# Designs tried in a protein design chat: VH-VL binders against q8ixk2r445to577. Part 17

Target 1, 133 residues: q8ixk2r445to577
Amino acid sequence: FFGMLQNKGLTDYCFDYNPPDENQIVGHQVILYLCHGMGQNQFFEYTSQKEIRYNTHQPEGCIAVEAGMDTLIMHLCEETAPENQKFILQEDGSLFHEQSKKCVQAARKESSDSFVPLLRDCTNSDHQKWFFK

## First folded at step 10 (VH-VL)

Design s110
Fold by ESMFold2, fold request of step 11:
Structure s110 (fold): chain C 133 residues (1-133), chain A 121 residues (1-121), chain B 111 residues (1-111)
Amino acid sequence: as target 1 above (133 residues)
Amino acid sequence: QVQLVQSGAEVKKPGASVKVSCKASGYTFTSYWMNWVRQAPGQGLEWIGVIHPSDSETWLDQKFKDRVTITVDKSTSTAYMELSSLRSEDTAVYYCTREGKYYLSYAMDYWGQGTLVTVSS
Amino acid sequence: EIVLTQSPATLSLSPGERATLSCRASQSVSFYDISYMNWFQQKPGQPPKLLIHDASNRATGVPSRFSGSGSGTDFTLTISSLEPEDFAVYFCQQSYSTPYTFGGGTKVEIK
């Protein structure tokens, strides 16, 4: 699939990647932002290797979660997807991180109105349900 | 203002299918989720499913998954719900209802007038 | 699926009296400070009408005598002083998790 990865629970929020320098895309956190489809920040590819790729420019980025962490960080894609870059988009809409056995959830930063995707214990909440638009 | 107008009452035999329409006006049809909800006589409300008209993204209650098809026609701003293999327990008023957009949430803020579907021998 | 249990099934009251309607969810329907519990009013032969969204926010045009409260699993709709037009059936509904579900209803009827 290719498109915007939208959260079912929050009103019109999508995965968004806005690195400070478009020539250095590695190491920054994926965020959630209002879905707009403008520019290149909200377009991702879900691959047969279970990767979520940011590939609107080169080099391609793949979303990963480092061991012991809960944040979604951009890494460079590899020929064979590493375990920490594998996400299963399940039929119920949950986005399951295979290595950690946790689900991606929309999460608020402190008491701000800013949201990010984080790994959490899997629940049935619509805030853990995602779809490509 | 916002208005949802549904097709008229239907009488069907067991085993048949019914297709209910819901024509929307007064808002941008492709920007809002559209739900289908039914109510059997003297009973409570039962959610069937929801569709987003922009891309036809659809979520259904599992109990209806094999018998219900929800679709839209963007050119006429009309949503449809088709229920197949009808049984007497499917006799109900069927509603379309729009989800309004609120702070970090949605809520069913406008409802169609309802369509009575009667399934009889 | 999240089961919503409303109580009482019937309230028999006079105009001017206070009505208190309860809805209990089989699991929490709250996410941070937002509770995904809505309230609807339904009169015979009419579709439901949204009264309260997200536990405590009145929908457009709903009189101030209607108020909602609660979080987690326990929610309340209050009508501070019943008017003749308030005698109806009231449903709670959760939008926390698909499939979305409704409570069985509380009928508010004139004594």
Scores: ipSAE 0.759, ipTM 0.913, lowest interface PAE 1.2, mean pLDDT 93
Fold by ESMFold2, fold request of step 11:
Structure s110 (fold): chain C 133 residues (1-133), chain A 121 residues (1-121), chain B 111 residues (1-111)
Amino acid sequence: as target 1 above (133 residues)
Amino acid sequence: QVQLVQSGAEVKKPGASVKVSCKASGYTFTSYWMNWVRQAPGQGLEWIGVIHPSDSETWLDQKFKDRVTITVDKSTSTAYMELSSLRSEDTAVYYCTREGKYYLSYAMDYWGQGTLVTVSS
Amino acid sequence: EIVLTQSPATLSLSPGERATLSCRASQSVSFYDISYMNWFQQKPGQPPKLLIHDASNRATGVPSRFSGSGSGTDFTLTISSLEPEDFAVYFCQQSYSTPYTFGGGTKVEIK
């Protein structure tokens, strides 16, 4: 799948990646922002290796969750996807992180009114349901 | 002014199929989810599914998954619902309803007039 | 799926009386400070009409005598002073999780 990765529960919120330096894409957190489709920040590819790729730059970025963490952070993609970069987009729309056994949920960023994707225990909430548009 | 205008009443025999249309006007058709909901006579409301017209992203109640197809025609701003293998218990008024956009949520704010589908032998 | 149980099934009241309609969800339908419970009014021969979205927000053009409250699993629609035009069936509906579901309805009869 390729396009904007949208949350079913929140009104028009999509995965967004806006690193402060276009030439240093590693190590920053993925956010949620109003879906607009302009520029490069909201386009991701879901690959056959179960990666969520940010491929508007070289080298390409892949979303990962580091051990013991719940935040989605940009890493460099590798030829064979590491386990911490594998997400299963299931038929019911849940986005399951295999290594942690948790689901991606829209969540309010602490001390703000902005939203980010975080790993949480899996539920049936539409806030844990995602689709490409 | 938002309007949803549905096709006319239909009488069908068991085993047939029916396709109900819903023509939207007065808003940007491709920007809003469109639901289908039915109501058997004297009964409550039952959600069937929803489609986003921009990309045809579709979510269905599993109860209907093998018998219902929801589609759109963007060029005519029209949504369709087709229900196959009709049974007498499918006799109902079928509604289309769009989801309006609210703070961090959606709600079914405009409804079509309804289409009565009668299934009888 | 989330089951919504409405009570009572029927309210028989006179104009000017206060109507209280209950809806209980089989699981929480709240996310942070938002509760994904909506209320609809349906008169005979008409489609449903949105009254309240997200537990407590009146839809455009809905009279101030209608109010909604509740969070988590328990929700209430209140009509503070019943008018003759309020004869209808009222449904609650959750939009927290697909498949979306409706309650069985409460019929408000004007005596």
Scores: ipSAE 0.770, ipTM 0.916, lowest interface PAE 1.1, mean pLDDT 93
Fold by OpenDDE, look of step 10:
Structure s110 (fold): chain C 133 residues (1-133), chain A 121 residues (1-121), chain B 111 residues (1-111)
Amino acid sequence: as target 1 above (133 residues)
Amino acid sequence: QVQLVQSGAEVKKPGASVKVSCKASGYTFTSYWMNWVRQAPGQGLEWIGVIHPSDSETWLDQKFKDRVTITVDKSTSTAYMELSSLRSEDTAVYYCTREGKYYLSYAMDYWGQGTLVTVSS
Amino acid sequence: EIVLTQSPATLSLSPGERATLSCRASQSVSFYDISYMNWFQQKPGQPPKLLIHDASNRATGVPSRFSGSGSGTDFTLTISSLEPEDFAVYFCQQSYSTPYTFGGGTKVEIK
């Protein structure tokens, strides 16, 4: 699967990654932004290694969850996907992080109109459902 | 204006299949989720499933996962709901419904006129 | 699935009277300040018509006598003064989680 990774619960919000330097794509947080399909900052790939890969830049980035964190951070992809980079896009649309055993949920930033994907306990909320478009 | 026009009434035998169509017009077909909802005579409303026409992402109620197929034809802006292995309990009016976009939410703002499917021996 | 319970099942009133319909969800259908509860009106032989979305927003063309309120698990549809054309069945529906679910409906009938 590849393309824009859109949330079902939030109207027209997609995964979005905008590193300040396209030659240094690691270390920043993945956010949610209105789906626009412009540029490459909203294009991701779900691989057979269970990675969510940001492959519009070289070297390729893979979404990871750092220890003790609930945010999605871009790391470099590795030959063998590390445990903290493994996600399962389930049949019901939920995006499950294997290591933390939590689901990716669209969340609102405090006192903000901005949204980010965060790890939360798995629920039946459409805010935890995702699809590629 | 937005319109959803469904195919005509169907009469089927148990075990048969039925395919209901819903032609959309008046809006960008590929930009809005399309749901299917049914209503047995004198009963409430039951959600069947939803499809996004852009990529055919489909989610169904588990009750129908083995018998229902929802599809779209983007070239004709038409959504389809096929129900197989029909039972008498499947007798109902079947509706297609568009989910309108609101800030951070969706709501079924337009409905087809309904298609009566009668399953009888 | 989220179960929606509507009450009362039947509401007998006269034109001009105030109608209050309740819908209770088995779990919260709110996301921050947005409640994913919708109300529909249905008349015999017709499809449902959207009245209220997101708990309290009237859909396009819906008269001001219709209002919605509530958050979390408890929601209310109010018709301030019933008109003859308002006697129908009203359904609540949550759009918080698939599978989407509807309440059993409240029939507003003429006393």
Scores: ipSAE 0.910, ipTM 0.954, lowest interface PAE 0.5, mean pLDDT 96
Fold by ESMFold2, look of step 10:
Structure s110 (fold): chain C 133 residues (1-133), chain A 121 residues (1-121), chain B 111 residues (1-111)
Amino acid sequence: as target 1 above (133 residues)
Amino acid sequence: QVQLVQSGAEVKKPGASVKVSCKASGYTFTSYWMNWVRQAPGQGLEWIGVIHPSDSETWLDQKFKDRVTITVDKSTSTAYMELSSLRSEDTAVYYCTREGKYYLSYAMDYWGQGTLVTVSS
Amino acid sequence: EIVLTQSPATLSLSPGERATLSCRASQSVSFYDISYMNWFQQKPGQPPKLLIHDASNRATGVPSRFSGSGSGTDFTLTISSLEPEDFAVYFCQQSYSTPYTFGGGTKVEIK
């Protein structure tokens, strides 16, 4: 799949990656932002290796969750996908992180009006349902 | 301004199919989810599924998964719902309804007039 | 799927009286401070009409005598002083999880 990765529950929110330095795409957190389809910040590829790739520039970035953490961080893609970069986009729309056994959920960033994707215990909420647009 | 105008009543025999249309006007058709909901005589409202017209992204109640097809025609701003293998218990009024956009949520804010589908004989 | 139970099935009241309608969900439909419970009014021969979205927000053009409250699993629609046009069937509906579901309805009828 390729395109904007949209949340079912929140009105028009998509995965967004906007690193402060285009030459250093590693180590920054993926956020959620209003879907707009302009530029390259909201385009991701779901690969046969179960990666979520940010392929705006080379080398390509892959979304990862570091051990014991719940935040989605950009890492470099590897020839063989590491376990912490494997997500299963299931038929019910859930986005399951194999290593942690948790699901990606839209989550409010502290007490702000901003949202980020975080790992949480899997539920049936539409806030844990995602699709490519 | 927003209007949803549905096709007329249908009478069908068991085992047939029915295709109900819903023509939208007064808003940007491709920007809003369109649901289908039915109401049988003496029964409550039952959600069938939803489609986003921009990309045809579709979510269905599993109860209908194998019998329902929801589609859109963007050039005419028209949504369609086709229900196959009709049974007498499918007799109902079928509604299309648009999901309005609200703070961090959607809600069904405009409804079509309804289409009576009668399955008998 | 999330089951919504409305009570009572029928309210027989006079114009000017307060109506209190209940909806209980089989699981929480709240996410942070947002509750994904909507209320609709339906009159004979008409489609449902949105009254309240997200538990407590009146839809555009809905009179202030209609109010919604609740969170989690327990929700209430209140009509503070019934007008003749308010005698109708009222449905709750959750948008927390597909498949979306409706309550069985509460008929508010004239005594």
Scores: ipSAE 0.756, ipTM 0.913, lowest interface PAE 1.2, mean pLDDT 93
Fold by OpenDDE, fold request of step 11:
Structure s110 (fold): chain C 133 residues (1-133), chain A 121 residues (1-121), chain B 111 residues (1-111)
Amino acid sequence: as target 1 above (133 residues)
Amino acid sequence: QVQLVQSGAEVKKPGASVKVSCKASGYTFTSYWMNWVRQAPGQGLEWIGVIHPSDSETWLDQKFKDRVTITVDKSTSTAYMELSSLRSEDTAVYYCTREGKYYLSYAMDYWGQGTLVTVSS
Amino acid sequence: EIVLTQSPATLSLSPGERATLSCRASQSVSFYDISYMNWFQQKPGQPPKLLIHDASNRATGVPSRFSGSGSGTDFTLTISSLEPEDFAVYFCQQSYSTPYTFGGGTKVEIK
């Protein structure tokens, strides 16, 4: 699967990544933004290695969850996907993070009107359901 | 003006299949989710599934996962619901409904006129 | 799935009276300040008509006598002064999670 990764519950919001430096794409948080289908910021790929890959840049980035965190951070992809970069996009649309055993949920950023994907306990909320467009 | 026009009433035998159509007009067909909902005579409303016409992304109620197929024809702005292995309990009026967008949420703001499907021996 | 329970099943009132309809969800249908609860009106032989979306917002063309309130699990539809055309069945519906679900309906009938 590839393209925009859109949330079911949050109308017209997609994964978005816009690194400050195009030559150094890692270390920043993935956010949610209105789906626009333009540029490279909203193009992702779900690979056979269970990665969510940001492959519009070289070297390629892969979404990871750092120890003790609930945010999605861009790391470099590895030849062998590390455990903290493995996600399962399930049949019901839920995006499950294997290592933390939590689901990716659209959430409002604290003290902001912005939205971000966060790890949360898995529920039946459409805010935890995602699909590629 | 938004309009959803459904196909006519159907009479089927148990075990048969039925395919109901819903032609949309008055809005950008590929920009809005299309739901299917049914209502047995004198009963409440039951959600069947939803499809996004742009890429045919579909969610179904587990109750119907093995018998229902929802599709779209973008060239004619038409959504379809096919229900197989029909049973008497499938007798109902079937509605297509569009989900309007309301900032962060959706709501079924337009409905087809309904299609009566009668299943009887 | 989220179960919606409407109360009462039947409400017998006269024109001009206030109608209060309840809908209770088996779990919260709220996302921060947004509640994914909708209300529909249905008359015999017609499809449902959207009245209220997001718990408290009237749909386009809906008279001001209709209002919605609530959050979390408890929601209310109020008709401040019933008109003859308001006697119908009213359904609540949650759009918080698939499968979408409807309440059993409240029939507002003329006394």
Scores: ipSAE 0.915, ipTM 0.956, lowest interface PAE 0.5, mean pLDDT 96

Design s110
Fold by OpenDDE, fold request of step 11:
Structure s110 (fold): chain C 133 residues (1-133), chain A 121 residues (1-121), chain B 111 residues (1-111)
Amino acid sequence: as target 1 above (133 residues)
Amino acid sequence: QVQLVQSGAEVKKPGASVKVSCKASGYTFTSYWMNWVRQAPGQGLEWIGVIHPSDSETWLDQKFKDRVTITVDKSTSTAYMELSSLRSEDTAVYYCTREGKYYLSYAMDYWGQGTLVTVSS
Amino acid sequence: EIVLTQSPATLSLSPGERATLSCRASQSVSFYDISYMNWFQQKPGQPPKLLIHDASNRATGVPSRFSGSGSGTDFTLTISSLEPEDFAVYFCQQSYSTPYTFGGGTKVEIK
């Protein structure tokens, strides 16, 4: 699967990554933004290694969850996907992080009108359902 | 203005299939989710499923997952709901309904006129 | 699925009276300050008509006598002063989680 990764619960919101420096793409948080399908900021790939890759840049980035965190941070992809970069996109649309046993949920950023994907306990909420467009 | 025009009433035997159409006009068909909802005579409303016409992403109620197929034809701005292995309890008025966009949420703001499907021996 | 329970099943009132309809969800349908609860009006032989979206917002063209309130699991539709054309069946519906679900409806009938 590849393309925009859109949330079912939020109207027209997609995964978005726009690093401040195109030559240094790792270390920043993945956010949610209105789906626009333009540029490279909203193009992701779900791989056979269960990675969510930001593959429009070299070296390629992979979404990871750092220890003790609930945010999605861009790391470099590795030849063998590390455990903290493995996600399962399930049939019902839920995006499950294997290591934390949590689901990716659209959430409002504290003290902001912006939105971010965060790890939360798995529920039946449409805010935890995702699909590629 | 937004209009949803559905196909005419159907009479079917148990075990048969029915395919109801819903032609949309007055808005960008590929930008809005389209739902199917049914209502048995004198009963409440029951959600069947939803499809996004741009890519045919679909969610169905598990009750119907084995018998219902929802599709779209973008060239004619038409949504379809096919229900197979019909039973008497499938007798109902079937509605297509568009989900309008309201900031962060959706709401079924426009409805077709309904299509009566009667299943009887 | 999220079960919606409406009460009362039937409400008998006269024109000019206040109508209060309840809808209770089996779990919260709120996302921060937004509640994914909608209200519909249905008359015989017609499809449902959207009245309220997101718990408290009137749909386009809906008279001001209709109002919605509530959050979490408890929601209310209020008709401040019933007009003859308001006697109908009213349904609540949640759009928080698929499968979407409807309440059983409240019939507002003339006394």
Scores: ipSAE 0.914, ipTM 0.956, lowest interface PAE 0.5, mean pLDDT 96

